# VH-VL binders against Protein LST7 (LST7), part 9

Target 1, 242 residues: Protein LST7 (LST7), of Saccharomyces cerevisiae (p53237)
Amino acid sequence: MSSTVISLAHFCDKHGPRIISVTQSAEKGTLGEELLVPDYPTESYCESCLLQFPEESTRSMRCFIEDVPFITTQYSSIRYQLLNSIIKRAFSEETMIYDNMPFIFFDDLRGLNLVIGFKLYDENARGNERRYCFILTVDSRSHDDSMKMLSEHWNFIIGGFDKMIAYIKNIHKSEFLGKNKTVENNLETLNNNAFIGSYLRANKSKFGRNLVSLTDDKFLFVRIHKWNSFLLHTVMNENKLP

## First folded at step 16 (VH-VL; from v3 with heavy chain S58K K59T)

Design w2
Fold by ESMFold2, look of step 16:
Structure w2 (fold): chain C 242 residues (1-242), chain A 119 residues (1-119), chain B 107 residues (1-107)
Amino acid sequence: as target 1 above (242 residues)
Amino acid sequence: QITLKESGPTLVKPTQTLTLTCTFSGFSLRTSGVSVSWIRQPPGKALEWLASIYWERKTYNNPSLKSRLTVTKDTSKNQVVLTMTNMDPVDTATYYCARLQDYTYFDSWGQGTLVTVSS
Amino acid sequence: DIQMTQSPSSLSTSVGDRVTITCRASQGINSYLAWYQQKPGKAPKLLIYEASSLQSGVASRFSGSGSGTDFTFTISSLQPEDVATYFCQQFYSYPRTFGQGTKLEIK
């Protein structure tokens, strides 16, 4: 349907690599209705894997830039199965470093992929960390054209992902410091740092958490949708520059 | 650039049904998180949110008014219609329509229309 | 429902003075709070969004602060045209709820 998409994915403790959201464009002048997903109940879904909008029954988000519709949905293996192979490769321990260093790989059927991974600290996760990445997938009409597009927009794409990752890390840090400040005040009579950290890890149960919960930002996925729509529109709109 | 205008009757008898139309321009209900909402203010009293409608046909109604409220839209006319049944003198208020963006706050308001409910 | 409690109910002060209005939410609402100005016979006008961000075209003497449950709205130097009723409103959840208002008068 779309030749270029932006995905947010994570490594779920229960399900392994999973896509949380995919942002795609539809044809200018249309409403993009073919990309929308139906309303469905989510009460039994994995908390960490859900795309969560401020209104609990919303499953798709749509915006328009210069009359081009951009749609963000929660990825399902039925509708967007081809992206599953991409995220499995992206989360290979051999290829991702999780230090905001981008990497590229090509898949013969699914195209060229630019990946930036990041981590968020969480005592409720295995290994006390949750791993994420943003992926730009260029579904090649031509391998050479895809490489040309990526090389021409490299700094823009990387800068765009870096800005959103920095935003997520900063508001997660603010939420964590709020909890940490309270804990530090309550435990000031205890050992410095190492004991407090071990104590907290020992007392926390392991369960999935949504990015909305980790950042305490009910509008997080609205912001991600709008930012990814902006990035995607700019990358695809090369013919409109002076 | 963005405008909203309320229209409808200014006097309604008790038990009648009130129908108000919000006609808007400068935006559309095709974008997620954008809503036209109805808010009322009785004379000298606080604002009360009544209902919101989004492009996905989802309506959120104030629970205190439950089944009395129906909100519909006509995207081709840029109109949102509030229907409120079984009017009572306590429902006398200025009724506003307003734009809500990104699921957040009301950034653009109509001028409002005073609806008086009396025998 | 999230109850928004505003203090004071009315306030009278002099031109040039600093005005402070508070708003308390019945539960944590992060920073999802807006402030409106409403002059008699007029619709509310948005001044502050997301607790502290100034809406475009609004004078810099208006400001807001706070998070969680306690929020403050400030006019740094009161002007005659600022006579109005001021409301807070939460946008954390539905139903959207408003404070009961603070009527600001000049002595």
Scores: ipSAE 0.668, ipTM 0.829, lowest interface PAE 1.3, mean pLDDT 83
Fold by ESMFold2, fold request of step 17:
Structure w2 (fold): chain C 242 residues (1-242), chain A 119 residues (1-119), chain B 107 residues (1-107)
Amino acid sequence: as target 1 above (242 residues)
Amino acid sequence: QITLKESGPTLVKPTQTLTLTCTFSGFSLRTSGVSVSWIRQPPGKALEWLASIYWERKTYNNPSLKSRLTVTKDTSKNQVVLTMTNMDPVDTATYYCARLQDYTYFDSWGQGTLVTVSS
Amino acid sequence: DIQMTQSPSSLSTSVGDRVTITCRASQGINSYLAWYQQKPGKAPKLLIYEASSLQSGVASRFSGSGSGTDFTFTISSLQPEDVATYFCQQFYSYPRTFGQGTKLEIK
């Protein structure tokens, strides 16, 4: 099993920091079955926090690159508590600025983490923005080896996250502008009435939205899974780790 | 190189059950969003999707034919089997198996097998 | 079920001509549409996916466009080997559905 994983997380208006997805690898030549999560119904789950595949009951996605399995799930059976600790640190006010600027942190508990935060505009969210990040985690006890790997792949990892973030932002912008031609005129009317504006802001915390809805891309998490699998495979294959 | 090949009877009688086997190579049914699917084409008519099966054994059947269709797989043999009950002359068609990619489109097709339903 | 309507049903043109085929969906399907070529006596072959993306190994004279309900498939300069029937297919939802096909001939 590789010590490196990629996560997507957000700061939920109701639930705080939450993992949306994690992509992990298993040993070459295996099916990675230990990383699979049984399918379960999600009808009562928080819409904003939910990993949504095109088939509603599917809870694990698997692909293979050069016979190495890569699995994406919302919950990691072997790293759940570690990843929850990581996102609590990542979403602290003092460490995240959400401008695609990467930052890193390391400690014995959380390992080495490279984080890129980004925002999507949503008038129905607190502060009119929904906050996300991608995180590369090296779950390794060797600080020096982790830093070597990161330094050798810095531009590749950052470029990879930037490309996926740009894709998400561009698709979101297109969906938003498409809906707002008629709504743009209505927003001008609503913004002219300060009382109505205050009323609408007070109710915004009720409106959770999934990334699939924000982008109008039902295959979004399939694309994220395959892209993250590609990034992980490239990093692992070039490292030649002992 | 990815290949798919349909095999089974080319002539069946009305009311009989059709069993077709798709044997494939160059991939295995182990990747999410990848299915082996059955599509048919009556002579001179449009293609009609029949069923898809995924590695999780999850199947989707065309609702218009749902009670007549069963799709199963044998992963060790790289085979997917279509069973279609109560055949009728209107079911005369070329039957294809194809690989569906990423829950989307069909990127590889078998050569097809013509199945004629008549007395 | 999403109905896919192609036009024309048949088309006869000369080598070198531009060919245009239209596919209309009965509801919005975003860009979730593929185009296939089926040469006489052969299985369908994927040409265009996601409305406009060219499949690997497909000649650059083929292209696609459209979103929502209206889609267009174009051959920029018809070649003799392009004699075939062309189908659109939506992958927005199950059941997957296909257009009726457009039979392309050379005069």
Scores: ipSAE 0.712, ipTM 0.848, lowest interface PAE 1.1, mean pLDDT 85
Fold by ESMFold2 at other seeds, look of step 16:
Structure w2 (fold): chain C 242 residues (1-242), chain A 119 residues (1-119), chain B 107 residues (1-107)
Amino acid sequence: as target 1 above (242 residues)
Amino acid sequence: QITLKESGPTLVKPTQTLTLTCTFSGFSLRTSGVSVSWIRQPPGKALEWLASIYWERKTYNNPSLKSRLTVTKDTSKNQVVLTMTNMDPVDTATYYCARLQDYTYFDSWGQGTLVTVSS
Amino acid sequence: DIQMTQSPSSLSTSVGDRVTITCRASQGINSYLAWYQQKPGKAPKLLIYEASSLQSGVASRFSGSGSGTDFTFTISSLQPEDVATYFCQQFYSYPRTFGQGTKLEIK
């Protein structure tokens, strides 16, 4: 089991900061069964907060890289409260600029966290924008060891997050242009510059939307799972974690 | 080297139950989105998907045949078993097992076994 | 259930000809479509996935295009070994469904 995880989170119009997915690893040679969560019905859950795999009933996804299991779930049963604390800090008004620029925070409670925020245009969201972030968490109180790992992998980690964010923005742009051409000229500006002020604008109908719907990609969370598993595996393989 | 091989009876009488076994090698059912699936093809006709089973014991059966189909697995033997009840001459077909990848398409197929249903 | 309709049901052409086969879905399936080749007496072989991506080891004369409901499979220059039945399969939803097939022959 690794102390390093990757999370995807968003700021829900109804619920505030919420985790959408967490990718974790288990010990090489095991099946990682301690990280699985039970399947559960989704009909009453917030649509925008829900981790949605292609086969509706599935709530955990597992893959293997060099016999190391990687599991993606909506929440970590082991670290649930820690990760909730982390996303509340990440979405604070003083630290998150939704223009894909990374930032870092560290303390004894939350460990080291590298955060990259982004936004997607959606006329059904408050302020016509939905806010997200990817977070690499090193769950360790050794500040120097965590910063050393981050320093040695800086370009790889932020490049990896940037690549997935660019993919999501690209397929969101493609889906959106198929349904609404009149906003094309402003899409890149809105996706890159999500500020709190824009979320207070009056809009038509407000309702939650899943990232699968925003991108029209039923396999989006499979792709995120595999990419995050690759990033975690690479980071752990090239360095000993603190 | 991924292989799948169908085994079971080649002749079945009407109303009997067909049981086919798919034995596979070169992979195991442990990765999300990977399935062993059953597909049939009547002579000279289209392919018809029957059922899929995943590592987490989730199964999907063709709704038109749902009550007739059962798919189970034996992970220790790398086997998946199809059971189809109340066979009829119209069920005469070549039956294939195949590997489904990432919840998507079938990237590896067995050679198939012809099952004839006649009195 | 999503119905997949192929055209034509059979086709007889000459070596070197361009071959075009179409597949229509009864509803939008994004790009979630695969194309298979089945030679007489053999199991199907995957050629194209996600509408347009060539499977590894597949000759470059094979191609696919389309999204939504209308899809096209093309052999740019027919070769003798391409005599087979070709069919599409959607993976947008369950049940997985196949086209009726197109039998391709050389004149």
Scores: ipSAE 0.671, ipTM 0.820, lowest interface PAE 1.0, mean pLDDT 84
Fold by ESMFold2 at other seeds, fold request of step 17:
Structure w2 (fold): chain C 242 residues (1-242), chain A 119 residues (1-119), chain B 107 residues (1-107)
Amino acid sequence: as target 1 above (242 residues)
Amino acid sequence: QITLKESGPTLVKPTQTLTLTCTFSGFSLRTSGVSVSWIRQPPGKALEWLASIYWERKTYNNPSLKSRLTVTKDTSKNQVVLTMTNMDPVDTATYYCARLQDYTYFDSWGQGTLVTVSS
Amino acid sequence: DIQMTQSPSSLSTSVGDRVTITCRASQGINSYLAWYQQKPGKAPKLLIYEASSLQSGVASRFSGSGSGTDFTFTISSLQPEDVATYFCQQFYSYPRTFGQGTKLEIK
């Protein structure tokens, strides 16, 4: 029913650009069951790419706002190829700063996309940083109509993504500082010993990590689901008027 | 706006099966992370969680009562039914149904129904 | 099972006093704890969620703090209508478990 979706993606050290979650809406008055995915086993999935709900056997989340269903899953059964193409373009863009600065791209195949990238420090990641982005996608061929819709909601969308990114960064900063006090103390003792500090971090094991682990927030993807559903509903609902 | 109401017998004999119905309004059991749960409170004692049911038909039962509890739902009627077998006087309590939100805490409670188990 | 232990079990104090109730979990539960007020003959009412967040419509004299295993619930200035039993509840895992309660009375 709706051409607008929100995705969370990252650049995986092993797999490159990958969707972590996508939130889509279905037609008002329905249950949105066509957007649900089966409860499949995830034991062999890449830890950093995995959408992790508090109940591990559940692979779809659903909520309703004014009788409109919103579904969050790891992949979209109806937009799979589109969204994979979008994230490849988004992470190849040289101007992505990962400092909450938005950028937009449009083409006939990918529609209009608003992207905000961010990064989290992690000694277990290549370059000691993990890269993410939130993407609002308008799957429409009409550039003018899509830009009109986005311009009407620009501050709202940017503010909404900024708030969720700030939450994630804030919780991650608190978890990181708590667990890395010994490393922080060693760096402060050595002052300008950048080689030793870099050497210590370079010797840590490299492996994928889930956002739930990075934030120590068991309910992170529930919060993301509900926030993205709210953002989508606001953007779509205000444009339904006669 | 959200309401839950417990209904069923108030007096049950030992060894009988208790069946309680929770009828709720202001929400439907169709949202992820939302459950209707049963919690009891013996007179003057602490609350004890019994069971929870979600829209996906996933259920969780208190392990201490494991085989005695069955929870079912009728989504079209906004009803959840608790069945508890082999009642004993120690099971005398006020039984509440409550809404759990976002896999977290209980944000709405029914008024409760006192069930006395006595011969 | 995560056991929740409250202290004190009962408390008698004067209107206007600061009231402090503690809750200890048998293992770390992050901030996944809620506080409820239960007046005699009534169902519990949610006051505090996620350890420190005040539920909508709850008076600002109520507050909560803590994380990990140790949590504190505070009434900054006791009012007559605050006579009740107060419970903590963890939502870190199933089974959901409650503290034994703290009965608050005015002396």
Scores: ipSAE 0.703, ipTM 0.827, lowest interface PAE 0.9, mean pLDDT 85

## First folded at step 18 (VH-VL; from w2 with heavy chain R57D)

Design y2
Fold by ESMFold2, look of step 19:
Structure y2 (fold): chain C 242 residues (1-242), chain A 119 residues (1-119), chain B 107 residues (1-107)
Amino acid sequence: as target 1 above (242 residues)
Amino acid sequence: QITLKESGPTLVKPTQTLTLTCTFSGFSLRTSGVSVSWIRQPPGKALEWLASIYWEDKTYNNPSLKSRLTVTKDTSKNQVVLTMTNMDPVDTATYYCARLQDYTYFDSWGQGTLVTVSS
Amino acid sequence: DIQMTQSPSSLSTSVGDRVTITCRASQGINSYLAWYQQKPGKAPKLLIYEASSLQSGVASRFSGSGSGTDFTFTISSLQPEDVATYFCQQFYSYPRTFGQGTKLEIK
């Protein structure tokens, strides 16, 4: 197993900080089965917090890079408590700036964490924005060793998170503009009266929304899984970065 | 190099059961979103997807043929097997196995095997 | 099931000409469409995925566009080796479905 993981988290309007996904590696040459999560029902699960794969019953996603398994799940069977404490700290950090500015925190309990936050506009969210972050966690190294690893890969990791964030923001912007066009078209079809306008605005009341819905991209978490696996693999394999 | 190869009978009689084996190399069926799938093409006609199987043993069968199709795998042998019951002359086609990526499209195909259902 | 309809069913053009093939889905499929080339006696070869992305190793004269229900495949300058049948395929949902094909010939 690797001491380094990548998480995607958000601040849920109802539940506070919640992990959406975590990507971890297992030992080269294994299948990483200890990291897999069994199927579970999601009917009572918060829509905005759910990791949603294209196949509705799938709870774990696995890929392999140079025979190293990388697994993405909502909850880590191995590191659940650690990762929960990390996202609570990340969203309480006073220096988080939701414009792709990274920040770092370290302590004995949570290790070294590189956080980069971003926002998506959503009129159905508190303050018309949904807050997210990507987190690189190094949990089993001393401060000095963790900072050395981070400094060696700083531009690569920040650039990698920035690219995925830009992708998400761009397809969200496309979906957002499409939804506004559809609302205007619906009003035009119905002669744009006050009753219809009230009906359409009621459908935009405060409620949770999944990132898949916000982006209209059913493969979003597949893309995130593969990108985070690539980032982790590159950081772990110094021969790829000299 | 990724390869897939179909094997099995090229001639079957009406009502018989067709069993085709796809043997593949260059990848293993262990990655999420990757499937070995079966597609057929009657002579001069469009392609028709038949079935897909994933490493989680989840399978999808074409609903128009669902009761006739069974797909299984043996990951140790890198094989996927299609079984199709009650063959009819309309089932005469070239049968392909292909690799589906990321729950999406087919990026690698076998050469195909022509199966003729004699009448 | 999502029906995929291609137009034209066949066409014959000269080397160097621009070729345009369309594919129409019976319902919206976002951009979840792929284009394949199939030469006689051969399996299909993936050319375009997600409506407009060029597969690695595929010549740049091939391109795709569209979203929703209407999609276009273009060969900017036809070459002799492009004689084949071209198919679209949706991957929005199961069952996966293919267009009927467009046979492309040189005059």
Scores: ipSAE 0.703, ipTM 0.832, lowest interface PAE 1.0, mean pLDDT 85
Fold by ESMFold2 at other seeds, look of step 19:
Structure y2 (fold): chain C 242 residues (1-242), chain A 119 residues (1-119), chain B 107 residues (1-107)
Amino acid sequence: as target 1 above (242 residues)
Amino acid sequence: QITLKESGPTLVKPTQTLTLTCTFSGFSLRTSGVSVSWIRQPPGKALEWLASIYWEDKTYNNPSLKSRLTVTKDTSKNQVVLTMTNMDPVDTATYYCARLQDYTYFDSWGQGTLVTVSS
Amino acid sequence: DIQMTQSPSSLSTSVGDRVTITCRASQGINSYLAWYQQKPGKAPKLLIYEASSLQSGVASRFSGSGSGTDFTFTISSLQPEDVATYFCQQFYSYPRTFGQGTKLEIK
């Protein structure tokens, strides 16, 4: 089992910092079944916090790269407490600007964490913006070994997160512009106060929205799963902590 | 190298049950979003999706044929089996198995097997 | 169920000509559309996925475009070996559905 994991988290308007997804690896040659999350009630999850795969009954995704299993889940059954502590600190950092600028923190409690925050416009969110971050976590007490791994892979990790963030921002921008055009067209073709009133009422309210909805991409979390699995595999194969 | 191959009877009498086996290699059904699916094509006509099965035993059957179709798998043998009851001459078609990846499209197809339903 | 409608049903044109085939979905399917080629007596072959992405090993004369409900498949310069039937297929939801096909012939 590798000590390195990748998380996607956000600051929920209602719940504060929450993990949306976590990608972990298991031992080469195994199926990684200890990382799978049993079915759980989705009714307790906020729409904006919920991991949504294209098939709604799916709770975990698994892939294999060179016989190493990589598993993406809503939460880590093995590292739940650690990762919750990490996101609380990440979103409490006063220097996070949510502009794709990376920052790092390390301590004995949380290990080494590389964080890249970003934001998406959403008029249904407090402040009209939703805040997210990708976090690479090295769950190790050795600061020097963790920093050596990070320094050797810095450009690769940052570039990898930047590419996924750019993808998310681009398809979000396309979805946002498309919906505004569609609403404008509907108003032009419909002369009904009930329709206009319903639209205005929904547009002014504050409620959570899932990344799948914000991007109109049913396969978003499949792409994130595969990309994060690729990033983890590359880092672990090219760098073995001494 | 990904391969799929359909096997089973090529001639079936009306009302009989058809059983086809898809044997595949180069991938396994232990990966999320991967499915072995069955598609048929009557001679000179359009393709019709029949069923898909995934690692977690989740299945999707064409609603127009749902009561007639059963799909099962043996992951250790890399096999998926289609069973279709109450065959009729209209079911004469080439039957394909195909791989679906990431819950998406069919990126690899078997060569197909023609099944003729006739007395 | 999402109905896929292809146009034209058949097309006869000359070697070297540009070929255009359209596919319309009965509802929005984003870019979740694939194009297949099926030569006589053979299994379908994936050419284009996600509306516009060329499958590995497929000739660059094939391309696709579109999103939402309207999609276009293009062969930039028809070759003799391109005689086939072409199908679109949506992967937005189950049941997976195919267009009726466009039979392409050379004059």
Scores: ipSAE 0.682, ipTM 0.839, lowest interface PAE 1.3, mean pLDDT 85

